# Ledger of designs, part 23: VHH binders against Programmed cell death protein 10 homolog (ccm-3)

Target 1, 215 residues: Programmed cell death protein 10 homolog (ccm-3), of Caenorhabditis elegans (q17958)
Amino acid sequence: MNEEGGYLGAMTYQCLYSPVMEKIKQQHRDDPRASLALNKLHTALTTCEQASPSFLYDFTKVLLDDSELSVNLQESYLRMHDTSPTNDLIVSGYEQNADYKELTKRAIELRRVLSRVPEEMSDRHAFLETIKLIASSIKKLLEAINAVYRIVPLTAQPAVEKRKREFVHYSKRFSNTLKTYFKDQNANQVSVSANQLVFQTTMIVRTINEKLRRG
Key: E = the ipSAE of ESMFold2; O = the ipSAE of OpenDDE; V2 = 0.75 times the mean of E and O plus 0.25 times the DockQ between their complexes.

## First folded at step 15 (VHH; framework vhh_vobarilizumab_d1)

Design p6 (from j4 with D30S S31E; at its last look DockQ between E and O 0.88; V2 from the best seeds 0.71)
Fold by OpenDDE, look of step 15:
Formats: C-alpha cells, sequence, structure tokens
Structure p6 (fold): chain B 215 residues (1-215), chain A 125 residues (1-125)
C-alpha cells in the first residue's frame, strides 16, 4: 500500500471523482434526471473500483496520458484534498457521539492542512508555520484516536490500535521527510509522504466504520 | 562537550514571577531549536515552551499568556520568563536542544538531542 497506485488509488474516487460528482449535482440541481444519472454513475464507478482495485487511478492516468497532459499527481491530489468532500471521514451512525465527532473533526483538519503543503513549501517561513500546524493537527488526531479506542467494542480495539501504529509510523516518516527536504529541496518526496499520511488518516476512519458495522 | 545548565529556579508565592536561564555550550547554539520542559511530582515530563532557530515560539496551553520563551544567541542563553505563577506550575524545569526545528514541532514523537539537569521551581504560599 506504499506504492503510488495503492495509497493514491485508494483515494482517487474521494479526491478526484467525488468533487466532480458534487459539482455536477449542483449544476443540475433542478434536473431530476441528472440526479438519477449521477446515482448510476456513482454505482458504476464504485463497482469498478471494487472489482479492480485502483481502477479509477489507472483510468485517470490513461486519460491524462491520452490527453497529453503532464500532471504532477502527488501535488494535484494534495491540493484537491482541500476541497474534497469529507463524508469518508465520518463514523457512520455515530455522528452524535462526542468522541467520534472529534475524530472526524481532527481527521478533516489534518487532511485540510496537509493540502496546503504544495502552496506553502516554496516559502520557508510560511512552510515552517504550516508544518507546525500539521504537527499540532497530528497530535490532536492521535488524541482523538485514543479516545475512540477507549469506547469502541473490545473486538475492534486491535484494529484501531493497528491503524494508530501505522498512522504514527507515517507521521514520523513525514517528519523525517521534512527534515530531509530542508536539505535537498526534494518537493516530490514531501508530497508523497503527505499523501501517505492523508491515506492513513482515511484508513483510521474506514477501519472504525467497518468494525462498528460488523458489531 | 555539550552542556545545558539551568538556573533561576526557587521558591515563589502564587502570583509571583521567576526568570529561568539556560546556558548552552559545546554546540552552535544559534542553529538549534530550544525548549523548556517541566516535570511535576508524580507526572510525566511535558513541553512548556519552544523556540526555533528563527525565533518562532510555541507554548503549552497551560502557560500561554503567562510564560515567555526567548533566546540570546550572542550569549548562548535560553530564557523563560514566568509570570502569574500558580501552584500547579511547581516542577523541575529542564532546558532542551533540538538539532532541527522539525523535531521540536513534532515534540510528541521526537526527543531533544540534549537535556539540562533541571532547576526546581516551587510555587507555594
Amino acid sequence: as target 1 above (215 residues)
Amino acid sequence: EVQLVESGGGLVQPGGSLRLSCAASGFTFSEYAMAWYRQAPGKGRELVAGIDSGGRTSYADSVKGRFTISRDNAKNTLYLQMNSLRPEDTAVYYCAAYGSEIDLYFEYMESPDYWGQGTLVTVSS
């Protein structure tokens, strides 16, 4: 899941397609036929992704290649995380629970602040400020995860703990990547690490939803 | 040899003020991020305030508005001005140095490169 097709693939629908779906929905808000069509498209896209993991990612890459567009996908995904819908970060059925609500809030905040990395990294001062915010956001999300850990069913605790460990791992990787960046100015590695961290954030919520659904 | 030597601790009444100093030697002080930690009896060590090599400061919520961290690179000295002290501020205060601002920012996952021996601050009526 460390390969680009893995973590970016897993985020492709939410990051790229979901925003477009919402925009089309808004543009055609007075057309019931459009609403039906969007539902069908949603079902089709999700079905394809389930049938073939990272299908939408691959489809997107081919589309870009055929269009002769050179796009930095890592940077683009990061930027798009700023405006992407956040429904994937909600613990379904538990929206009124304070701890789950906090988890959602902190997950959203982290994804949003990470989306600022491409914009800020060219300015050392601005980037350092953003990094401080990211660090703070990570800390707050960890606190939220710990709170949720204490209230999830016992059968779900091992899975939550695993997600926490992975999140911490990629958080540390991100911090190390930042240290290296200020030495070698390799922006691509920062984007990679940031997207991986976004992915881990999503996986926390996804895992919780899966465990609560089965419980 | 790297040394961090704290001073300025002591007994003070609630509402009082103290100024802690940390004299650094054995490394290029101006290139390091610095921080103050404290450890109260029976509690874990916690970050109180940090200042990076560029002079950017950060504070724990519990001390915001009351404490001020500063540095004098010419003197290789870190300061902590503590105002409006409270009994809950009682702790051993430690000076810490980070070779990278990033490590300071991620203080919950990273540890300082160097520690002082600490200075005791007691706030009591």
Scores: ipSAE 0.609, ipTM 0.805, lowest interface PAE 0.7, mean pLDDT 94
Fold by ESMFold2, look of step 15:
Parts: structure tokens; sequence; C-alpha cells
Structure p6 (fold): chain B 215 residues (1-215), chain A 125 residues (1-125)
């Protein structure tokens, strides 16, 4: 998959398909056949994605291209995070542990403040205020990652450290993209960088979950 | 040549007040974001307060409500009013300048462009 299909692909079901599936489920909540069909559709979509990385992203691109709908996917993915489920940011089995709970809280907060970027980029004053919140949220997430690093099994520490370095790298890229945006007004690159940072945030929690399940 | 020169440090009793000044030269002061850092013995430098070119301020939790950062662009001077001083405020205080307000907001992963020499503040009975 291309770079965009990698980070957007990883969040496509959650941001685009899952909300639609839930709306249709609600519309047909009194119909057991619809519930069964939706379960089968869910399974089919996830099976296709597992068999072909970024399948749902590719499917969405073809659908939009053939429909001649002019949709800015980068901005759309960001906006959807404001209302998307956050269960992917939970450290399973440790929901009441203070350090893991704090990690989840800060990851959710960063995702949500990043979701405001598309609506605020054209208003310099509002955007600078939101950038301050993003920077504060990144700092608090880094502190939460450091706290979790100290309590994960020693065998998990290298993986957590690697994810922290990647998150810092993409945070710096985001910061640099913002500085460039105020010079050249390239809104698309800000949205790209924001989505990449959302992806890196998700990967931290995913990695921790994987390491805690296996020891 | 860029210079940041702090003054106003000294010995003060707990509960007392001090006002630090930082005289800036060699750059367009009004276009820079400014900050105060402090360094206690045996510790790293930490951000105390920041003020961007538009006047937006931020404070470390440990000083919020007690310290006030301000700037006078006509005099190229940064200030830190420190009230209700505590022994844990004892440190060398440094003036710092950022060419981009984005770098001030991301201070935990960015460095200032310029540093002052520092001024010692001691809070002791």
Amino acid sequence: as target 1 above (215 residues)
Amino acid sequence: EVQLVESGGGLVQPGGSLRLSCAASGFTFSEYAMAWYRQAPGKGRELVAGIDSGGRTSYADSVKGRFTISRDNAKNTLYLQMNSLRPEDTAVYYCAAYGSEIDLYFEYMESPDYWGQGTLVTVSS
C-alpha cells in the first residue's frame, strides 16, 4: 500500500464504515435478519482488509472516484475522529490501572483536538489557540507514555520506546508542517501530518495491548 | 550580536516578591516569542512562563497564579513578576527567545534560538 493507504487505511473501518454500520443497525434494530446480515457484512469487510492491506481505503477511493464526489479524505478522516469510537485506545484488562487509564485519556484528548484542525485552519487566531492545545496534549501524552514505560514488562520496553520515538518524530513533522503552513497556506499537508500523528497515537496503544497479551 | 541580559534577581523571604527583567538586543523583539526558564541546583532547566508575539501567555502549573509574564515591545524588555515566593522557587532564571511561536508551544521538544546569562533568585528564611 502507498503511504496514505497505510495510515488512513488503518483507521478506515473505524472512521467511515463502523459509523454507517451502526446507523443502519439502529434503523433496523427490530429486524433480526438485518442484524445477521450486518454481522456478515462486518466479517466480510474485516476479512478483506486482513487479506489485502488497505482494502477498505482502496475500495473507498474507487467508490468516490467513480461517483464523482469531491471529498477531501484527509479532512474527512480528521473530522470523524471527534465522534468515532475510542475503544481502540483502551488498554484491555487494565482499564482501572491509573497509568494505563491516563494513557488512554491523553490519547483520546489528542485525537479529539487534532480533529478540530480542518474547521479552524483558515482562522489564524482560532488555529493558534488550537495549536497550543495540541502541543499541550502531545506533552501530556508523552508524560503518560513515559509512566507506562516504567510499568510494562521489561520485554515490552524496547517496543514502547520505539513507538515513543516514532511519535516524537511525527510530532516534530507536524510542528514543522505548521510553521510551513503559515508561510505557504498548504492546508492539505497539515491534514496529512495530523492524520499521521493520529495513526502513531493509535500504534502506541496497539503495541502495548499486543505486548501485554503475550507477557 | 544577539544579547539577552537578565536582572532583578536576589535574596528574598518566603512570601515576598521580585520582578525580573530581560533586556533584549540584536533581533526584532516584537516578532519573537519569549520565555522564562529556571534551573534549580542539580536539576535541568524547566519552562516557567511563555509569551508569544501576540501576547498569549502560558505558565507552568507550579507558578500559575503567582507569576506573571509580560513584555514591553517599545523597550525590548521581557518581565517576570514573581509573587508569593516559596523556597522551591530558588533557581537561576533564564530569559529565552524563539523565532517561531510554534517552537514555544512545542518547547518540550524544541530549543530556543537564544538564551540569556541567568539571574539568581534565592528564597530563604
Scores: ipSAE 0.706, ipTM 0.850, lowest interface PAE 0.7, mean pLDDT 90
ESMFold2 (binder alone), look of step 15: mean pLDDT 83; pTM 0.842

## First folded at step 16 (VHH; framework vhh_vobarilizumab_d1)

Design q1 (from p1 with E110Q; at its last look DockQ between E and O 0.90; V2 from the best seeds 0.80)
Fold by OpenDDE, look of step 16:
Formats: structure tokens, sequence, C-alpha cells
Structure q1 (fold): chain B 215 residues (1-215), chain A 125 residues (1-125)
């Protein structure tokens, strides 16, 4: 089991900061100095995260604590996955390959449908419909992973297989958490399991990019 | 004792129709999600159709538009209406029960709680 700082930390920039950076860029699109400043900020944030894993997550938590706002981070991260940029789900340099494109497509779809969980879980009927979509999306992503497994370099296959196994593990955990939810109504555990699944989805693409870059 | 007993299988010509039944006993049928699976010779078992406790249905792409899954809770019976049958539909058909509809939705990584013994459907000219 991943600690919250682990899987949420890994997604913090993409989920929280990246959307804000894009919004600010748009607001200052006619200001070259602003553009330069934003690039510097991006570099600084990335550097901090590389130097200290989960730095941005910790930084964010301190900000929230100081603000005295009561924020459910698990739920908030899930909701924000709906509109977060998807550049982290692209297999870089292979955007024209059908199998890699399918992987990206299915990864994006899964992250988007999972983002609906907080909004839907209070309505049993609506939530069951969403769960069916999630189940279908997971299945399609697994199929896409299998296709990619067959085309990646042989040296990359073990890493892809490992990511697939972990993805399957957390998918099963997610399904079991849903069953438990309908009994105990613990929404937080559903959010945790959903975010972990989003993280595993991202890790698949990251791993593939890493292996292809080294190949 | 839990029992799922399939019936209605047999030999039929291509283009023909069959209606399978699954009589359930030993558990609260109306609370369970139900499904039909099939296994052709030399192939793995695959989901054909599912129906949750609320009556929501799902179908394999290969049978969409041809097969209809339904249930009669008063009779504790699951049905599979099979129309426009094809040789590729030849298989042993199994009834399955899920204590949770979630397991049915995730059937590709979850197992049914109960299985029937199966009924053979042969589509041949």
Amino acid sequence: as target 1 above (215 residues)
Amino acid sequence: EVQLVESGGGLVQPGGSLRLSCAASGFTFDSYAMAWYRQAPGKGRELVAGIDSGGRTTYADSVKGRFTISRDNAKNTLYLQMNSLRPEDTAVYYCAAYGSEIDLYFEYMQSPDYWGQGTLVTVSS
C-alpha cells in the first residue's frame, strides 16, 4: 500500500499546479516577461520536486493547514483529475503509433471517469452506472497495455509487465473497496483507492517513456 | 444448498432460436447479479450476458442484438433468449451468480460466487 504522500505527491504537480500554470499563461499570454517568469517558476517547482520527493504535496498541505480550511485532499485530487492536463499520459516520440495512441486514450478515459466518483457516489443508481463505466475503462486500458507489451523492446517487457500487474492489483482493490463502500459508506476509502488507481495508470505511461528513452 | 440448474440446450440449425433457463435455489435470488457464460471446445470460458439485481444488462459484443438476458425473481429463474444462432455460438452455457453487482461489472478479474453445471448448445446444419 502506497502512503498518501507517495501516490498523491507523485500527482501533485500534474493535478494541482499544472492547471494553474496553464491558466496563468493564458491570462498573461501577451506579456513576454510573464511567460519567462512562468517558465522559471515551472523549472523551480520541478527542481524542488526532484530534489525532494513529494515536496509540492508537503508544501500544499502546509498552505492548507495555515489557511484553516477543511479540505478533503483525496476527494479534491479526484475531482481535479477531470480537467488536469494529459501530457503526462502521452508516450513521447510515438504519438503516431496506433497502440501507443490507444494506451494514451484509454489512460485519459480512465482518469476522467474516476474523477466522477466523488460526485456520483451519493446516488446509488448513478454511482452503479459510473462503476460500470470504470470497469469497462479498466478493461480497455488492460487491453491497450497488452498491445503495447507486444511492441515495446524486449528489454522493456519486464517493466511493462510489472506495471500491468500492479495496475491489476489496484484495480481489484478498487473493486473490493466499492463493495465495502455499499456496506459501510466510507467514501474516503473509495477516494483513496481511486487515486491509487489513477497513480498506477500514470506509472504505466511513465515506465514506458523511461524504457523507450533508454532504448 | 445452493443450486443453479441450466436447461433448454440442444441442437439447432443456424438462424434458429433457443431459450435457456437457469433455476436457482438455496440463496436470495433477487439480491444477486446473474450471468450467462459459455465455453466452446478448446476455448476459455467467456461472459455472454449479465444482469444485476436492478435489471441492468450487459452483453458481449458477439451476441449483442441477438441474445437477451432476463430474470423472473418470483420464479427464481434466469433466462437467455438466443436468436439468430450461429455455429460460433456452439458451447456449453453456464449460469453464474454474484453476491455483488460490482463483481459482475468487474467479472474479468472477479469470480462468481456460484456456478451451474452447464447446458450444451450445438448450432449445426
Scores: ipSAE 0.853, ipTM 0.924, lowest interface PAE 0.5, mean pLDDT 95
Fold by ESMFold2, look of step 16:
Structure q1 (fold): chain B 215 residues (1-215), chain A 125 residues (1-125)
Amino acid sequence: as target 1 above (215 residues)
Amino acid sequence: EVQLVESGGGLVQPGGSLRLSCAASGFTFDSYAMAWYRQAPGKGRELVAGIDSGGRTTYADSVKGRFTISRDNAKNTLYLQMNSLRPEDTAVYYCAAYGSEIDLYFEYMQSPDYWGQGTLVTVSS
């Protein structure tokens, strides 16, 4: 898969398919045949996403490209994070620990402010306010990552450090993209960079969960 | 030649007030984001307050509610009004300039384009 299919693929079911499935389920709540069919479809989509996360992204791209619809997937994925479930940002089994709880809180906060980017890019004043909030949220998330680093098992510290470095690199890339945007008005690159940062945020929490389960 | 010249430092009792000024020259002041930093002896420089070209402000938690940053674009001057001063506010205060608001907002991972020479503020009984 390409780089885009990696980071968008990881969020495709959550951002695109799950909300649509719930909407269609509600529209047909009084039809038992539709309910049964939707349950089968749900199971198939979940199985497919579990087996190959980028497959649903690739499927969606082919469908939209062939449909002659002009859909900006980068912006669409960002917008959907405002209301998408955030269970993927919880450190399972440690919900009462102050440091892990703070990590979850700051990760959710960053995802929410990044989701506002598509709606605000055309309004310079609103966008600058949102960028200020994004920068503050990144700083607070970095502080939460540092606090978690001090309490994870020693064997997990190298993996957390690696994820922190990746997050910092993509944060710098995002800030540089913003500076370029005010010159060239390339809105797609801002959305790409924002989605990459959402992905890096998710990978920090996923890596911590994986390391805490194994050791 | 870019110059940032701070003034207004001095000795002040705890609870007192002081206003710092930074006179800027050699660049288009009203298009730059501006900041105050401070450095206590043996410590690194830390951001105190920032103000972008549109007047948006940010403050370190340690000074929020006590300090006010402002700018006068007609006079190419940056200000820091410091109220309710504490001994821990003792430091050399520096004026700094950023060519982009983005760099100010992400100051924790970027450096200013220009620095002043600093002005000493001492808060003691």
Scores: ipSAE 0.703, ipTM 0.857, lowest interface PAE 0.7, mean pLDDT 89
ESMFold2 (binder alone), look of step 16: mean pLDDT 82; pTM 0.833
ESMFold2, look of step 17: ipSAE 0.684; ipTM 0.836
ESMFold2 (binder alone), look of step 17: mean pLDDT 81; pTM 0.831
OpenDDE, look of step 17: ipSAE 0.839; ipTM 0.926

Design q2 (from p1 with D61E; at its last look DockQ between E and O 0.93; V2 from the best seeds 0.82)
Fold by ESMFold2, look of step 17:
Structure q2 (fold): chain B 215 residues (1-215), chain A 125 residues (1-125)
Amino acid sequence: as target 1 above (215 residues)
Amino acid sequence: EVQLVESGGGLVQPGGSLRLSCAASGFTFDSYAMAWYRQAPGKGRELVAGIDSGGRTTYAESVKGRFTISRDNAKNTLYLQMNSLRPEDTAVYYCAAYGSEIDLYFEYMESPDYWGQGTLVTVSS
């Protein structure tokens, strides 16, 4: 249980378990008993996560450690965002609103470009091109957050502003980590900071959803 | 002592062209990312165009297709070719230098290391 379990744990079901569940569901698409069993399994997994935060992350670590597979978890989580479901980035009930729709679009785009980091770090020229895309995507997401800030209820504005400040903080950390990487070649730190930025992006949308449901 | 000296500003009619130059000294020019900024009266400075040490360029949306940034590392000089000028391009144009290309890419949350004194461009009929 550490800081890694906090930000990676928050995305473990959607990155690791959800794709496998969908694959199994498709394989048994004509069997209603399989569908029922998979729904029960989904409920059990989410209930365990609610009762013990980061449970699925810890469980996965134990399985991987016991298997003796050599897996770089930071890079694996980043890569999986390329194909993971993005329903956690939708502002539920407001899909028609242009500003919330733009927020979702920009959040998905940032997640996607960050997922390319592990593949491209070793090629300086390709990596610099991807860094340009990441920087552009962060700017567009910030603009989308500002637009949403103007339309959320006044009671929600402090929470959105706090999330924006955290996102900016972690964006600066990511930028600084990149500068350090070109000096010391610590690839793991780049992946760590990228995953933390993905987490902060998710927390913006989650907070907005929470505040809109309450009012 | 780092110096960035802009030249080439002036008065031009709408639709006209100007070429700005920035002579750089006091640092290793070819290892720096370079940029042009502009400041209209009463507004903050905004990035117009940037070029990193490898020649990768970026442009503000308002100038894309009309302005071209370039650099001559042998002459330690940065250029901005401005075509199809409009009255809203009227501003003081500044040369800027970044020690890290990362800071140029994240310009909206970072600042250049060095600034020039500026050259006035006026676009009016």
Scores: ipSAE 0.719, ipTM 0.866, lowest interface PAE 0.7, mean pLDDT 89
Fold by OpenDDE, look of step 17:
Structure q2 (fold): chain B 215 residues (1-215), chain A 125 residues (1-125)
Amino acid sequence: as target 1 above (215 residues)
Amino acid sequence: EVQLVESGGGLVQPGGSLRLSCAASGFTFDSYAMAWYRQAPGKGRELVAGIDSGGRTTYAESVKGRFTISRDNAKNTLYLQMNSLRPEDTAVYYCAAYGSEIDLYFEYMESPDYWGQGTLVTVSS
């Protein structure tokens, strides 16, 4: 699976499975057996996803098909970004660093504001306001990335720069998709482009976190 | 031919006020988003204020509360009211036009369709 197609797989656990597991955990908080079972399930799911990229996405697709449920996963994932856990954006071990904290904050904010797109795109005025916020959020995230970049080990800087370029690329693509939307009203393409941007947001944070942890 | 012609620049003391104008011609002004940029000596060009075709405005943090961008579509003119001017506001101010509001919102990754020649604003005691 190519990078462009892999973004949905990357979102599946975070958008669908993680929230469900948290919900079940809360429902069975007083049951040690349930807690153990959830841990096993988490481990199993993670292992499967690592062994076979987009495993959970494929699994989910089959589940939906067999259940005769027609779901627009692009739109659904985009909406789910509003309430999905944000642990994947947290720089573990660096929570006290101001630059890391800012990076995480801006990444979360961008994910949240992008989640508003499906709800607001049918109202031109509301959508334009949201687009302004998204644009601002992207800018702030870029600034945060640049700030963290200064403390990233020299050997890791090329990797971060690569991810930054990709993030910028998909930001521009998103912008262009929006311009096209106002002409052709293709909502699906907006969702696709938005989710791709969410994915790039996660990837750049993940890359920075990984490189700093190893440094 | 598209033209953006800035005027109103000059020398002013700190705390003073200036009003810049940008006369537009050669394109459908009311359908374009407009913006003011500035470039100080030794610095890069930066957005000062923007106004889309619907009248929605945006400002750089450094000028919020002091500057006001407005437009008169009947006169094809863009304005920048600058109050409480500071020495750090010294720059060449440029008028810019965007064919899409979205390009204005993403101005940090996009370029205007049209630029003016600029007008110099000097704030000095």
Scores: ipSAE 0.850, ipTM 0.934, lowest interface PAE 0.5, mean pLDDT 93
ESMFold2, look of step 16: ipSAE 0.711; ipTM 0.855
ESMFold2 (binder alone), look of step 16: mean pLDDT 81; pTM 0.832
OpenDDE, look of step 16: ipSAE 0.832; ipTM 0.916
ESMFold2 (binder alone), look of step 17: mean pLDDT 82; pTM 0.838

Design q3 (from p1 with T58V; at its last look DockQ between E and O 0.75; V2 from the best seeds 0.00; counts 0 for: pae O 7.4 > 2)
Fold by OpenDDE, look of step 16:
Structure q3 (fold): chain B 215 residues (1-215), chain A 125 residues (1-125)
Amino acid sequence: as target 1 above (215 residues)
Amino acid sequence: EVQLVESGGGLVQPGGSLRLSCAASGFTFDSYAMAWYRQAPGKGRELVAGIDSGGRTVYADSVKGRFTISRDNAKNTLYLQMNSLRPEDTAVYYCAAYGSEIDLYFEYMESPDYWGQGTLVTVSS
């Protein structure tokens, strides 16, 4: 299993900070100085994250601890995936390619449907319906990955295959976690497994972008 | 010992109907999700229909509106009513049992715990 700081850390900016940044930008859209300041803040945050992996995650945890707020981070991350920006799921420079567009589409869909897990799991019937959608979304994303595999440079194929295998692994893990949930009602483990699956989805696109940039 | 025994397969003309049965034994039938799979010559095995312990069903798109999966827990029997049969429905049909009802919904990634030996359905004029 991935460490919480690993997979949650990797998603922290996109899930927690990016939406806030966008909201603030909109609130200050008529202030050039504010726009400049926000750009500097973005650069600073990104720099910190690059210099120290999971920096923003750690920073967030300290803030929560100091605030004495009791927050379930796993559940919160899942819920926030519903409205988070999706620019991290775009294959940059290939936005017009049908296969890469499909990959983006299916990645977004999976992340969105997984975000429903915390809200739906308390209703057995509703949750089962959501699980059907998740299963379908996983299948569609796998099909999209396979299509992309056929068109990426040969040098990129091993990396794409590796990401696919990892995605399948965590998909199966998610399934098993659900089985256990219906026995022990441990919602936290479902959130953990769901977030890990979201992370693997992101890693697919990230890996493809990295390989295409080098090609 | 767990056993799943399919029956009801055979030769039928296009547009015809068949009803498959699967007799289950050796496990608590009413607690398991059940499913029908099929495998056509030269093709992979695919899910046709599933039913959980509560009676909720799922169908492959290719059979929706034509096939009906049902179960009789008192008889430990699974059924598949197949109407409006087509040549492309020709396959060996397998009965399958899942260890939990949730397995049914992960049809792409999950495998049943138990399989029958299968029954051949041939749709031909």
Scores: ipSAE 0.015, ipTM 0.367, lowest interface PAE 7.4, mean pLDDT 89
Fold by ESMFold2, look of step 16:
Structure q3 (fold): chain B 215 residues (1-215), chain A 125 residues (1-125)
Amino acid sequence: as target 1 above (215 residues)
Amino acid sequence: EVQLVESGGGLVQPGGSLRLSCAASGFTFDSYAMAWYRQAPGKGRELVAGIDSGGRTVYADSVKGRFTISRDNAKNTLYLQMNSLRPEDTAVYYCAAYGSEIDLYFEYMESPDYWGQGTLVTVSS
């Protein structure tokens, strides 16, 4: 998925809306009417994302464009992953399984190191050190995916293999954009490819959760 | 014509040491990331150690603390000092060159631009 609304849209509530909603709820915890209204808003927003996954992204985009605030959206999403909840990377019902737990750990680690890209790109030496960490994290996540592949039900294996192939494809695209970046200094393309890789990481765990369904 | 020529391989007893050298020619050595790979009998090639143009190094976990990669840009030569050798270190060792340090770091999905012919290291008896 190349379209910004696809990969960023899938992450918009988690990155932008969830933390703000919780902060506002905390500020009004002594007002039951405000708390109830905010919970209703939370439910409406999450329902809206299930029905139209790009809606909050589109809303946010229009808001920022009309405000004339100079916000780099690609870099902002990456930075927000440092503090965003990671419950979307948990394999529900299998938190005690060593292989699924390792998958979650490695997915979180890759997300965290990718979030550092915007602040480190301008310092070549620091960025190369971070790229080493990203490459190592990708390798460890691939190993965790392979281990999980061997233990998922047979019916889930084709979907996991497809997600792994997409992850590898986008990992290679990220590597290529890094090489180009050191020639043309196009920071936005690095951030785009990093966000696409975060999205692919999330899709691996989401696919596993969908195929495992708790019984 | 690009050439990578390894030397220094041989037979050594467990616990011994060897120093491998790779003489490079036909490209701008200073701008390349360099690596040592090995291929044990019946196995695929694996990265042993890498060193980029800025001196940053990477090591396989199995050799950390025992092997040291270095380069001499004035002599266009890559080195691998191998200490505390074990029978499982037995392999053909290859010198490799990457035009980008990015490809060295992503070696598990990238190929080197150039390979040497290899030098055999046997750790036995």
Scores: ipSAE 0.731, ipTM 0.870, lowest interface PAE 0.7, mean pLDDT 89
ESMFold2 (binder alone), look of step 16: mean pLDDT 82; pTM 0.835

Design q4 (from p1 with S100T; at its last look DockQ between E and O 0.09; V2 from the best seeds 0.00; counts 0 for: pae O 5.7 > 2, placed apart)
Fold by ESMFold2, look of step 16:
Structure q4 (fold): chain B 215 residues (1-215), chain A 125 residues (1-125)
Amino acid sequence: as target 1 above (215 residues)
Amino acid sequence: EVQLVESGGGLVQPGGSLRLSCAASGFTFDSYAMAWYRQAPGKGRELVAGIDSGGRTTYADSVKGRFTISRDNAKNTLYLQMNSLRPEDTAVYYCAAYGTEIDLYFEYMESPDYWGQGTLVTVSS
């Protein structure tokens, strides 16, 4: 099933490969042969990301499955968002517009509070406080989406409305998963729904960028 | 039968105070999350304040610092202390109950399980 590869695949380069490549490049910066090889690898990875967003995810999954390393991918990806780059949440060319700036701010805030889920679930009091913050962040992001809807070109409004509906749908799924978690303690499904919501947040900004780009 | 019965509404001058009460019956009050909503003429209902079963509170920006929500589980009663009242606070105030704390936190895309009949608050104009 490739559904997980869809939403996790979309974030694999950003969350996993890009940071690792930067670390390894720094470790070998004084070795010209290694530096040259790492630059070629970097180009190949970005080419793969552009050609197939799920390829790096599939590669990583096969590697981990064959290595017998026990990694909880859903929780790992979620935790990585705490420190990952946020340039994918910027509306290019409109960084100082108040409404687009607010959209970016609220998208970043939601991503970061969602990243706390794996480590907060064991403590009911801490988790309820985090859930309250998540719900508040979702509401503020919805308000920011509504503000942006009013200022985008009329031709872009149907796409923004569609993304808003998807975001609301996945927000409701997240809420329902939380209610089920307090009954059955299925932590994995909470992480799955949280990652899906992160993906939907990214798709809102990506769609706006696509619709605002003119040529 | 579940009932939520509001009281304490009335006419008050700007800057004045009122204390609203909501008497609850027909359900396990202390396991529910509770909220106050208000509806001004010609407008939709809006959340004013919420309090979950553990005492965590939320306030609309327009009432922060002026209103205080509280609950007395022994009396099955929800309260709203309203200070520094403004003409903009004029509305019918409704008591509402949510079956889970999650539903209250996500109130903007959930509906309460139960509503009261409302109590009118008029801040003189």
Scores: ipSAE 0.709, ipTM 0.852, lowest interface PAE 0.8, mean pLDDT 90
Fold by OpenDDE, look of step 16:
Structure q4 (fold): chain B 215 residues (1-215), chain A 125 residues (1-125)
Amino acid sequence: as target 1 above (215 residues)
Amino acid sequence: EVQLVESGGGLVQPGGSLRLSCAASGFTFDSYAMAWYRQAPGKGRELVAGIDSGGRTTYADSVKGRFTISRDNAKNTLYLQMNSLRPEDTAVYYCAAYGTEIDLYFEYMESPDYWGQGTLVTVSS
């Protein structure tokens, strides 16, 4: 598995499969058997992913390769982040807590604004405006992380701090990628860095959920 | 209380040099990106130079090669060395701070968290 399989693989179900599952559920909402089948499919997909990391990503790639379609996966993932479900960004069991709610809110906002990158890159003015929004969103998410850091159990603080540092690292990397982009117009690298930042955003919430569950 | 206090402004002839200083207090200076802005009479405020917490710098095209931004974290001070000054450099110069861990490229596109009161630079024969 390559680096791409790591961060894209981790987001594959939420980004690609979850929206489709929800769509099909809605189409078959009056069929109890269909609902049951969809639940089984969900369980099966999740089991496969747990048993083999990036399974769904690999599976998807094979499908695309056989389809004779030319698909830019990095760009496609970014675009799909705009409409993907956000249940993975919720701190479970703490939905009424103001700080955890804020974290969820800011995480969602960042993922959504990053999803605009592919659409805006071709227009310098529009892209600069989007970059401002991304910067602001990153700042707000960092503030939310800091607030959560202060209220999580002491045993969870090191993990939260680690996620924060990684998030900051990839934020800076994304910034540098943008600088380079305005020089060489390598759009693909921008998409890569943006997706990595989306992944880090998800990892923050995932880590918090994991630590709170164990506490 | 956060304070940014600019100094070093004054009257200088074209071709001359000035060094501006900004003394910072009330926050963790070494974790902040800093910048110089200026506002000429009848014009809007514009970015002149920026420096992130890691020391990376950026400059407006109009001042590249003439101005140098630097920082001394031990002294909590930001500097702007201005060489080869021109009449069009006449402005009130402001020190600004960005309270983020993000790269300068993001930070200078945002609104600063803190502003100084400004120091006047006049370039005239």
Scores: ipSAE 0.018, ipTM 0.381, lowest interface PAE 5.7, mean pLDDT 89
ESMFold2 (binder alone), look of step 16: mean pLDDT 81; pTM 0.831

